# VH-VL binders against q96il0: the designs that were tried, part 54

Target 1, 167 residues: q96il0
Amino acid sequence: APERGAERRDTAPSGVSRFCPPRKSCHDWIGPPDKYSNLRPVHFYIPENESPLEQKLRKLRQETQEWNQQFWANQNLTFSKEKEEFIHSRLKTKGLGLRTESGQKATLNAEEMADFYKEFLSKNFQKHMYYNRDWYKRNFAITFFMGKVALERIWNKLKQKQKKRSN

## First folded at step 19 (VH-VL)

Design J12
Fold by ESMFold2, look of step 20:
Structure J12 (fold): chain C 167 residues (1-167), chain A 120 residues (1-120), chain B 108 residues (1-108)
Amino acid sequence: as target 1 above (167 residues)
Amino acid sequence: QIQLVQSGAEVKKPGASVKVSCKASGYTFTNYYISWVRQAPGQGLEWMGWISAFSGDTNYAQKLQGRVTMTTDTSTSTAYMELRSLRSDDTAVYYCAREQVYNDKNFDYWGQGTLVTVSS
Amino acid sequence: QAVLTQPPSVSVSPGQTASITCSGDNLGSKYAYWYQQKPGQSPVLVMYQDTRRPSGIPERFSASNSGNTATLTISGTQAMDEADYYCQTWDDSTGYWVFGGGTKLTVL
């Protein structure tokens, strides 16, 4: 989950979008990383003449962002809680306290922590495989609708050129 | 306020089909799976299958393979379960439940159940 | 195919601790979930991911999962806790959800 803190590939890179005047926004905006998911939210622009197809694409992107933020927030929490539980269990087995003499949380060395990482990876492997499969299906759908919107816009431009050339 | 509201009780003859609906509200329907679970009178819970509300992908319990079809209508946020070639041992309460294998809370919201009675 | 085995019934006196077991091969390497079902009602999630408690579930509910056994524990059991309890896990090999047979908790 920390390795998945980057933006989704169907959104602009960090710092690309900007906020337009308050009366109406004219660009998608990319915010700071969410506290729980560590993902940057996209604040989607709604043009005044959004077509039904454009609306479907925007909703699909919004829903996918929500879905993805929920997954990584949950995964980050699960990892953190299970890591702490493992450390506490091993410290209690060794008869050690949960805090160092300085008041910091006690921890295990890298060799001792290797068991946790192996167990966590094994327990969550299939979960990540299903997530990845669903992620690719969503990305394919988004790309498909982006293509349809692009074709719609080209078609409308061509019809405008045809009308302009007609006499 | 998350809710799953199911269609009403059904009485069917052996060999018929039944289609149970499950209307979801209060959450983004396409971001979850719907599982169907049945419970014969006096018996335990039996998982029947899941469907992704996003992709329409399904996975059916082997016992029901070939007799069950699960679908969704995203425009109405409604899941459907159809069971064909009904037998008397299909008499049960049929539940829908919200889930995903990779979510932390699974089957956190259930429909009220739909009694299907198969009687000759 | 994964199989989850629960005792058919558990009886406890009011105020005592109830313990409901769920046994399955290698269950501790999977996440376990617990549901409460009262007569005429839909199941309700009471524990998830082995040890986690949903908001609104009393603190007297706790759970563990290690080895081949998950355990639901209810301390200070009350008459309102009388219900059927089901354990559940995900079976990686089939992609199925699997329920235990259920345990009827009686508060005498």
Scores: ipSAE 0.728, ipTM 0.879, lowest interface PAE 0.8, mean pLDDT 86
Fold by OpenDDE, look of step 19:
Structure J12 (fold): chain C 167 residues (1-167), chain A 120 residues (1-120), chain B 108 residues (1-108)
Amino acid sequence: as target 1 above (167 residues)
Amino acid sequence: QIQLVQSGAEVKKPGASVKVSCKASGYTFTNYYISWVRQAPGQGLEWMGWISAFSGDTNYAQKLQGRVTMTTDTSTSTAYMELRSLRSDDTAVYYCAREQVYNDKNFDYWGQGTLVTVSS
Amino acid sequence: QAVLTQPPSVSVSPGQTASITCSGDNLGSKYAYWYQQKPGQSPVLVMYQDTRRPSGIPERFSASNSGNTATLTISGTQAMDEADYYCQTWDDSTGYWVFGGGTKLTVL
């Protein structure tokens, strides 16, 4: 039977952690950290009488979470891969093996690693700039819709109180 | 499956405008950018600009400043590129592409292309 | 504006290794991307972030970046690999994506 070589999925699976909150929960749940992004996913509660505005807010939060999970999963994978490649390349150039005589993973010194970090930051500068910009825009939008939902809830409570006073 | 489907071929006169559509499916539209790339007959690829499907922010190539407008409709997951004051040298196949500005892959999905012919 | 220079054409025999270079100022400080375009088709991403291969792209495709030169390598070149190949990078000075002029790969 030919050993099906484990195709190392070099793509971070976009799979949000299948953390299933208890069915009876009326609250948002925070899952364990995702293995790729190291971010804790939030499972958003869906109320039975969700308003269109609440639904829009929830969707925006979900999409933003997905966006953020994907960014960090890819960033972490890229960083790990490029770091390993850099170390291997430098060790090879030095005529050193990947393992020390004691069998430990060969490492580079702090100065050599500083070159890696400088290069990595340079290559990823644009990515980080756009991420930061869009992160602020997304959070601003979320905050704005949170405010709208809060106002809608206040207004609905006031209307209910007025109806109870008139009866 | 992720797909970008563009509008059909257009024939325009010099000085006219053309608007090409790109309908996206199979992914969260607002989490990505759409880039537009054109290719004149027998020539290379030319980047025209991008639009954020979330914010509507745009970045246009300097050569096309003032003539190009990119827009998105999030309700239909559709991107639009309008090019005004058409010239004969604007004759090209126009492509939309999904851009992962923050991710590892760049233009990972492309539309089928839209031929725009500018003739007198 | 950054300019990416590619050879206009490369010819290779079936089963041989094809190498396509892309040179540009400061290309070593940016990621290179590679696209394949067959006649009458849309471009397809074949390499991203200098050395990474998308899913569905054959293992015979590889890429490297050394100094200001990115190289796309196709080992065991097949007739189906005949296409135009474009490199791409980001230019911080302009804030634009820049494509190379393209290289026509012919499999003889």
Scores: ipSAE 0.818, ipTM 0.903, lowest interface PAE 0.6, mean pLDDT 91
Fold by OpenDDE, fold request of step 21:
Structure J12 (fold): chain C 167 residues (1-167), chain A 120 residues (1-120), chain B 108 residues (1-108)
Amino acid sequence: as target 1 above (167 residues)
Amino acid sequence: QIQLVQSGAEVKKPGASVKVSCKASGYTFTNYYISWVRQAPGQGLEWMGWISAFSGDTNYAQKLQGRVTMTTDTSTSTAYMELRSLRSDDTAVYYCAREQVYNDKNFDYWGQGTLVTVSS
Amino acid sequence: QAVLTQPPSVSVSPGQTASITCSGDNLGSKYAYWYQQKPGQSPVLVMYQDTRRPSGIPERFSASNSGNTATLTISGTQAMDEADYYCQTWDDSTGYWVFGGGTKLTVL
């Protein structure tokens, strides 16, 4: 039987913090920082009588959260890996080992690391520009739908008050 | 499982238009871009452009500007590529690919390809 | 528009190391990507961001990007590695993705 090689899902496990909000809570909850993205996930409250507009807002917020988690998880991983590779390559070029005589991890000086940061920023510049653009678009959309939901709630409250006055 | 499923092969006359579909599944469609790449018979890969599934923003290769239109339907998680004023040199296999514009893996998933043949 | 130049073909014996180069102006200042394409199949991402290997890609695949040249290296080349290989990079001047011309790897 061929050993089904474990597909190591290098998908950064969406380590959705197993934070469970209290069952009786009617509010959004903020979880602990994610291990990879360092972003705190929001657990969105779902009302019993969620309107289609509220549902659309919630989905948009959830998708945007997922989007942000993926971006920062990947960015942090990329940064860490490239930094390590850079340090390793420079130490090798200098004929230095990866560890000092004291057993500490060998590090580069600030000037050498400045070269790394410059290169990293250059390579990732376009990525960051697109991310920032889309971040604004997403947040604008969320804010817009928040406004719509607020108006809907006001309207529904007014209708209920009118119905109570007519009875 | 993440999949991109494209529409079937097309045969068109010169001057006609073709619209290829790419149905995405297994991921949040609006969190990614869709890139289109074509490959003429026996030739290399040519990038055509991309579309944001969230915003609908597009970026087309200069060679195809004015002839290509990319669209998405978020309700069906489907991307479309329309190529107009077809020429014989547009005969190619057309691929859709999921693009991680903000992520590391660029074109990580591809459609199976759609052969478009332009013949008189 | 940036031009990526690849050798049209590379031949290696089984178990040998194959090296496929991709040359372009200031390519080392950008991320390089590599795709494998077998006959009648869609391209498959084999390397991303210069040196990173996707899940499911064998460890014998490695890559580097320095100066004007990105290199895909396949150690212990196997018959199954016979394919066309394409490098890819982003062109900041045009805002386009650019592919190399492709390299046919033959395992003899």
Scores: ipSAE 0.798, ipTM 0.894, lowest interface PAE 0.6, mean pLDDT 91
Fold by ESMFold2, look of step 19:
Structure J12 (fold): chain C 167 residues (1-167), chain A 120 residues (1-120), chain B 108 residues (1-108)
Amino acid sequence: as target 1 above (167 residues)
Amino acid sequence: QIQLVQSGAEVKKPGASVKVSCKASGYTFTNYYISWVRQAPGQGLEWMGWISAFSGDTNYAQKLQGRVTMTTDTSTSTAYMELRSLRSDDTAVYYCAREQVYNDKNFDYWGQGTLVTVSS
Amino acid sequence: QAVLTQPPSVSVSPGQTASITCSGDNLGSKYAYWYQQKPGQSPVLVMYQDTRRPSGIPERFSASNSGNTATLTISGTQAMDEADYYCQTWDDSTGYWVFGGGTKLTVL
């Protein structure tokens, strides 16, 4: 990951992003789009009285974000590198230079580029199938734990209200 | 520093079971799969199966169906491989390696290997 | 299940170029990976996704994958490159990883 222009810190967030929320924030923060993945990272607040269940939910969300950022950063890089390699290989096979007469990087026409897109899709189809399966499982788990946390908070509120009425 | 540290060597008799552990550190364990690979003396690498550290989903090599069980403990970042009904031709070094199908680098970190010797 | 075939051994002189092939049906439509294993050691990833090199692997290592054949190429081969080399790919139909049989590279 490229270094951001801001002050360097001892604690680094997971993944390729270096965005940090303001100190003493009591809320989650959504950062700018990551340069490599194009996804906006969430920086999660850790409350002082976080329950074990709330901690599990937060860690699940943090890990899932890291996982998703990593996939799209890697996929974007792979696409870019393989596109360049394909163009270079096809130009070389045709006996053409890597640069036009004007010095700009040579390219292929739309029909030639269609071969690249077909090859890339076929090579990466099962990769995306497994990614989608894991994404679905992660989102189901997150939703399930969000529901459990919501119920825990309702029960704690009702318990405290009953205590006040009995006094 | 990313590391996979495996349990020590085992000597077993035919018909017994062995359970090899693989403790991961230096990365988010639940974001990867663990593959198990074995290598008999003087032989090549043989893939045994993978497990998702997040979901517990597994896929086992056909030869090992019914004899192998792979599990993980996410609280300790540890993967386990149990091979049952051991035979002398199960003598091999057993490796764990981190991977996943949709990662660009696969089997980029390996454990040190665990020698399992099966003899009468 | 896919099968990856490698020559059992390859010999080269120091400083020369070594080429290790890996053959499989439609291998060029899949990603190929390469591992180096020295005696008594765990395998090490040396090339991934056909042509990409991990950090820490010398630039003399390169690879290609087209048609039915992936090739690992080591230019300026050194004595330290003497090892077993394995190719690997993913089998879409089974969800298995598949290794080639391995190639012993000897530098003499």
Scores: ipSAE 0.738, ipTM 0.885, lowest interface PAE 0.7, mean pLDDT 87

Design J7
Fold by OpenDDE, look of step 19:
Structure J7 (fold): chain C 167 residues (1-167), chain A 120 residues (1-120), chain B 108 residues (1-108)
Amino acid sequence: as target 1 above (167 residues)
Amino acid sequence: QIQLVQSGAEVKKPGASVKVSCKASGYTFSNYYISWVRQAPGQGLEWMGWISAFSGDTNYAQKLQGRVTMTTDTSTSTAYMELRSLRSDDTAVYYCAREQVYNDKNFDYWGQGTLVTVSS
Amino acid sequence: QAVLTQPPSVSVSPGQTASITCSGDKLGSKYAYWYQQKPGQSPVLVMYQDTRRPSGIPERFSASNSGNTATLTISGTQAMDEADYYCQTWDDSTGYEVFGGGTKLTVL
């Protein structure tokens, strides 16, 4: 009985980029673009003496990155799949094959593809609206915590200078 | 494994309030929404509202406006739904569900349900 | 508010194909989702984004969307497929999630 190859359902693996930054790195690293999202993952540096506020900022950035990776990976996969299905359906309706006589992939004209884009945008409108809203909120929160961390660092430097002057 | 675990069954009198909890595990809680859906005995599914686990933004069904409050605790990955001024027609099984607002799936994981009985 | 209409019941013999429809205004411009609920159990997502099947859902489950009607199809229906089925979409104006009234599938 031939082993029916388990069609690996392309569930976008939670693609933890296999990029491992050098262990001695004291800065954030940017990895290559993810194959599904096309976003470059950032590997965040963890200081030995990370403050609770710095940790909170790092976690927020990590979660936001995961959120973005997942959104774009799914968006790209959905777009590609629906586009292919649309093309196949339209070609079939026209009585055309998936390949031209020259063996090239059959394509639709710009007008037919415009209908696909309109339909796709309509179906995904709410998703994009919520994404955009939450993208702004997340970036605002990140920026706010970056400011807090900056202030904390300034304050700690000032305290150290005062202690050195008193000794 | 992703799981949503709800609090136990509740029996309440008319006019009382009930608070149901939903503990999430196995995923980044803040990256998703939690929706609440109820089902009266022998009836269909009724959406109650959703909450963003990140922002705390809420959207409640019009029928429940003023009576329902949804909250989240990110530290414990727990969502809460409070329903006030309970009536007999609020007798239902209440479900929490993870909502993938930004993704391909909508209600992809469900809690086991919480029976709330409102009786005089 | 968007309303989704389902038949209250559908009956099918074992091995036959069951078809459950869900009709709603502008459903063609939105995704349809399908849930299975067995007695005393939580709903389970069986189809998403009109035609996509979640991992762990049998291949006998399929769905389509044409115009303002979504259809869930169960080929080779089995006794274990007896359940209530709900379609779901959203309302763009309110952001509300909207369920159909549900369809009881009986396998005779």
Scores: ipSAE 0.839, ipTM 0.919, lowest interface PAE 0.6, mean pLDDT 91
Fold by OpenDDE, fold request of step 21:
Structure J7 (fold): chain C 167 residues (1-167), chain A 120 residues (1-120), chain B 108 residues (1-108)
Amino acid sequence: as target 1 above (167 residues)
Amino acid sequence: QIQLVQSGAEVKKPGASVKVSCKASGYTFSNYYISWVRQAPGQGLEWMGWISAFSGDTNYAQKLQGRVTMTTDTSTSTAYMELRSLRSDDTAVYYCAREQVYNDKNFDYWGQGTLVTVSS
Amino acid sequence: QAVLTQPPSVSVSPGQTASITCSGDKLGSKYAYWYQQKPGQSPVLVMYQDTRRPSGIPERFSASNSGNTATLTISGTQAMDEADYYCQTWDDSTGYEVFGGGTKLTVL
């Protein structure tokens, strides 16, 4: 039985910008915009003595970043493809070619494109609602954990000061 | 590789409960939804509901309201579906599926299915 | 609730074009998805967002969605394409996922 080669479903290459922050940096870095999502990825700093709470915050931020990158990459791709298909379909219906006599890409007028935008927004409305809902939940969670980490750091600094005064 | 691995077949009596597990791997579990779909013998696909692996938000099919509970454990990347007050007409293969509710693909990966038989 | 209607069966000869329809109220205002299911196997996504083909799905598979009807088209149908096909969309009011009744494609 021939081994049906599991063709790797090309997951949209998570085009994680090959931006490498300086090795000695103790800060988060922002990379260039991603080619597909147009979002700037954050390279998160990992402290040598990362607490479990700091680790949890970092993971949540990383997962949320991945989530956002995927959403916007897919949205941009879907929009571009559907726009192209719409234009091609309308031009074909009009008996027009994809290129003008001057060799430029044939375009539709603003009224025709308004129909595309209306349809696209209608089809993607529910998707955007779910995204927005989850975006708020994620950001609230991140903010909450940021607050906890801040409190933990304050507490640890106070303990260290007390120990130095007792010696 | 992305995989959804479900628990084994179950045989239950009428009135009992069944809990099916779905272990996810190969992706960030919290970034997706898990949908449950069942298929009675010789019948079509019936959507049961979904759960957000991040928030735990759920949406259940009206026919199953009050009888179904979906949960997730992010630490083990496992989704659970519990169906209570089982009836003979609940005999079906139950599938978990990864759902991209706010992305391009819905039900892009499926579990292998779990046969639940409800017999007297 | 949104209801999707499919023909129960479609028959096609090898090499011919198979067409499976899925009808629903305002289906063209939503995305349609298509799944293939072979006997004893899990469903496989074959088309998504009306016209898009997942990686690994043959180019002979295409789909459209307009008005109240989505259509799955299989050009040059092969014996391996014999399966049950399900269309899927959502209900706007409830957010429920909705499947069609399924179509058995037979390759004669």
Scores: ipSAE 0.852, ipTM 0.926, lowest interface PAE 0.6, mean pLDDT 91
Fold by ESMFold2, look of step 19:
Structure J7 (fold): chain C 167 residues (1-167), chain A 120 residues (1-120), chain B 108 residues (1-108)
Amino acid sequence: as target 1 above (167 residues)
Amino acid sequence: QIQLVQSGAEVKKPGASVKVSCKASGYTFSNYYISWVRQAPGQGLEWMGWISAFSGDTNYAQKLQGRVTMTTDTSTSTAYMELRSLRSDDTAVYYCAREQVYNDKNFDYWGQGTLVTVSS
Amino acid sequence: QAVLTQPPSVSVSPGQTASITCSGDKLGSKYAYWYQQKPGQSPVLVMYQDTRRPSGIPERFSASNSGNTATLTISGTQAMDEADYYCQTWDDSTGYEVFGGGTKLTVL
């Protein structure tokens, strides 16, 4: 059962508001960027008379969003951690401290950082290959089901027009 | 909580087939791969192949090509591994494992194992 | 193609540091993973992506991967750490997952 009207229920622990869509919205909603993935989540509308085909499409989109959010959250974390560890390791090898005399984090120059980017891309090449393959397969499936839903809706409208003309 | 529960032990004769099931719970089944790994008595782990629960795509170890078939049923969140033309050196414990290669962990959850004994 | 070689066994006294190696061609250009298997049990992931420790794994477990060798290190080894340990990576050309032969850790 749908709730009565639009309400905002969530409050963050420190008093920071979070976005949540109205309960009775007839539209999908796009929320703020996720802290870990930097992707904006979609909050999907669920109509009262959702057909089995429409339900399959919605679940496919929801599952694909979850999958994509998890991938980029993990990838962003891995990249950040490995970059910091690389910098610390190279500074240690050169006999340098982790911070300058002014207290700022010590860094490596662009030529030195190129080694990190090359290593990271190499280590993660196969992961991204499989991610891209699966991404295309998911997008094809979503597009296919969107087409089927569109045809189902057109057919239902034609049935209604045929009944009116016959009456 | 995430669980992989496998079918029970089986005893087979040479030349027969076996089909092991692996029922997953506690996560979105279609978003992960399932790998199958076997371990002969007193031996190490041997990877057999994986299947995508989304697409049904498979990758089988070369040694097993032509004898193994992996499938999934998303309505029951269950993966299956069938091994045909069994021989005595197929006696092993067969594990299913959730594959986390996209999410930077690999084989983070394992089933309890299924002992398959091939004897004359 | 890809082969991971581990010593068949390693023995340590309680409280000592155990070191288990895993050697493979260009292993340092890939991620290494480590699994613990106690008798009659399923394997358990104990280290991933070379150096990362899953939630619930004690801090005495650490790992590294450089050149052709990954190493699992258990400091302050306890009797409960007695198990078989497997390293794992992948083969770039086939996409196959590859396990090492396993190392039996004995705590005397």
Scores: ipSAE 0.723, ipTM 0.870, lowest interface PAE 0.8, mean pLDDT 86
Fold by ESMFold2, fold request of step 21:
Order: C-alpha cells, then structure tokens, then sequence
Structure J7 (fold): chain C 167 residues (1-167), chain A 120 residues (1-120), chain B 108 residues (1-108)
C-alpha cells in the first residue's frame, strides 16, 4: 500500500519545458486564414488512446469545419464575381471604361451599388436561411458532445482517485 | 472522384413499396444534401424531395407527402428513398443527385438512375 | 407555386446558334440552372447561377437570366449537342426544387 498518496498536499515542481510543437503538439492548432473563406482552420490533435466519444467529437468538428470553409469560400467567390459583373454591365450601359483615369478599377456610386447588394441578398436569402439552421444544429451537436467528453474525463479522474485511496 | 452509385432496377406490383439506395463516394457525405428526382418514360424531370445527410431533415414534394420517406446512413455514405403504395404511374427512372442548396452549384453530381417498373 | 415553362422543342442547323428559353414568375430574382440529358443518360449540369459554366463544359454554352426569362444559348451548335435541356430553380414559399418541362434540341 503506497503511503505517499496520503500526503499529496505539496505542489510538484515543474522547472522543465512543456512546449509542444505544432506538428507534434498535444493540443489543437489554429492555422492562418484560408485564402478563399477567410476562416482560420483548426488542425486537430489525435491522441493515441482516443475514446469512441472523443473520436465522434473530433470527426464532427473536422467535418463541420470543412463544411463551413466550403460554404464561405463559395459565397465569397460568388459575391465577388457577381459584384464585378454587375459593375461592368452598368459601366458598359453608361459607355464608360473598366478603368478610371488614374488606372484603378472603375466602380459605381453608393446608390447604384445598393441595387446590387439588395439583389444579391434577395437571391441568396432562402439558401442562407438553411445555412443558418444547419450551422445552429451543428454547433448544438458539437457543444453537446464537448459536454459529454468533459463529463467522461471527470468521471475517469474520480475513478482513478478512488483506486488510489484503496491501495 | 465524386460518384453516386444506385441500386439496380426493380419490378413491383401496385400497392407494394420500393427502396432505392444511393451510395456516395469521393466527398464528405454528411456535408451535403441528397435530392431524389424521377423521370417517367418519355417525360421530364420531377423533383421528389431532399434530405440533409447531417441532420436527417427532409423536404418532400407536396404530391408525394405521406408516400415517400428519405433516410441516410452516414456510416456507409448511403442515401435511401422509399416510395410506398406504388401505382402504375410511379413507373420511372429514379435519380439521386448531390444537392448544393447553399453552394454555388445545384445538382452537380447525379447517380446513374434506377428503373422502377410498376405493373400488375 | 413556381412553374417553369420551356418550349417543347427547338431545331437548329449545325453551326448555328440555338436559344432555349425558360419562363417563370420573377425568375430573374432567383438563380437559374441548366441541365443537359442525352438519351439513356443522367442529366449533366451545364450552367449554374444564371451565367456560370462548370469546368469541362464547352465555351459555346452560355446563359442569361433577367425579368421572367432565363435563356440557354449554344453557339456553333454541333450534332453532339442534340439532347433534352431542363432549366431549374426553386419555389420561394415551399423551398421545393422546380424543373422546367424540358426542351428537345434537334440538330438537323
């Protein structure tokens, strides 16, 4: 029976480095913003003894990140292309060039651009409604599994303390 | 390579049901919707409904409400469409298609089609 | 409920320009999509979001959408373009996907 467990009031010294490099880290890692989506991807740590519940959570988070990155990458590209086409179409109707006298890309005034923004929002309203519903459902699921993982870890830690007490 | 592979042709009697499968590969199945579209011989395309591979949410065409059930199995990346109380006018080729409801392309990949013949 | 109306058929001579129309109430306030279906084959997406062409679709395919009408245009039409063409959009009130009745393009 270990007598040393009964006197664990002391703070253990550390003194040694606890750095985990990003590629071999024991934690999730956040990368730079994606070129198309402008979202920062998470690079997930996969522990050697991951529980089935932890695996489900990690896969859910990975798939949701991919889903969200793809949505915003596609929307940003569509918005940019349609904005450019709207401007060029209106400039052509006015008989104006695509570049200003200073060499910058020509654009439209705020009132003219408001027509584009309203048109784009209208065309994309229903699809964004479904995106929002799916986003909330995914985030609820992630939060639920995070809570389950947290409880699993607490319960396993309590079982460890009960085993040490009986030794 | 993105691919949707459907189950084989079926011959059914009126009043029976049919369940067509659609196995997806080459993409993250849970991140997309699957639509089902049918085409009677010599006729046009008729949308039947969609299902979210993540949530199981569905939207069924009004004409088919009460007769159609769509499901998914994410572990096998497979969508299913079941049509009950079959009638002779349900004879058609049934397609599954990947739905990009809030992406820039809609119905960008289609299965090969499944012929369902309803005859007595 | 949204309805998309297409002519049943369009005939064109090889090398000429074919135009296939798709009419629907307030269609220009939504995105229009176009599919090509050859005999015995699944539909193939040929235009999306009114004017966009997928990778692998020839540049002779173009499309527009304004007012109540979307139009698929095939310039320099070839015999291999002979197919059924369907337009598609959605219904705002139900979220249903809606197809036009289809147009058989014949290249004589």
Amino acid sequence: as target 1 above (167 residues)
Amino acid sequence: QIQLVQSGAEVKKPGASVKVSCKASGYTFSNYYISWVRQAPGQGLEWMGWISAFSGDTNYAQKLQGRVTMTTDTSTSTAYMELRSLRSDDTAVYYCAREQVYNDKNFDYWGQGTLVTVSS
Amino acid sequence: QAVLTQPPSVSVSPGQTASITCSGDKLGSKYAYWYQQKPGQSPVLVMYQDTRRPSGIPERFSASNSGNTATLTISGTQAMDEADYYCQTWDDSTGYEVFGGGTKLTVL
Scores: ipSAE 0.718, ipTM 0.869, lowest interface PAE 0.8, mean pLDDT 86

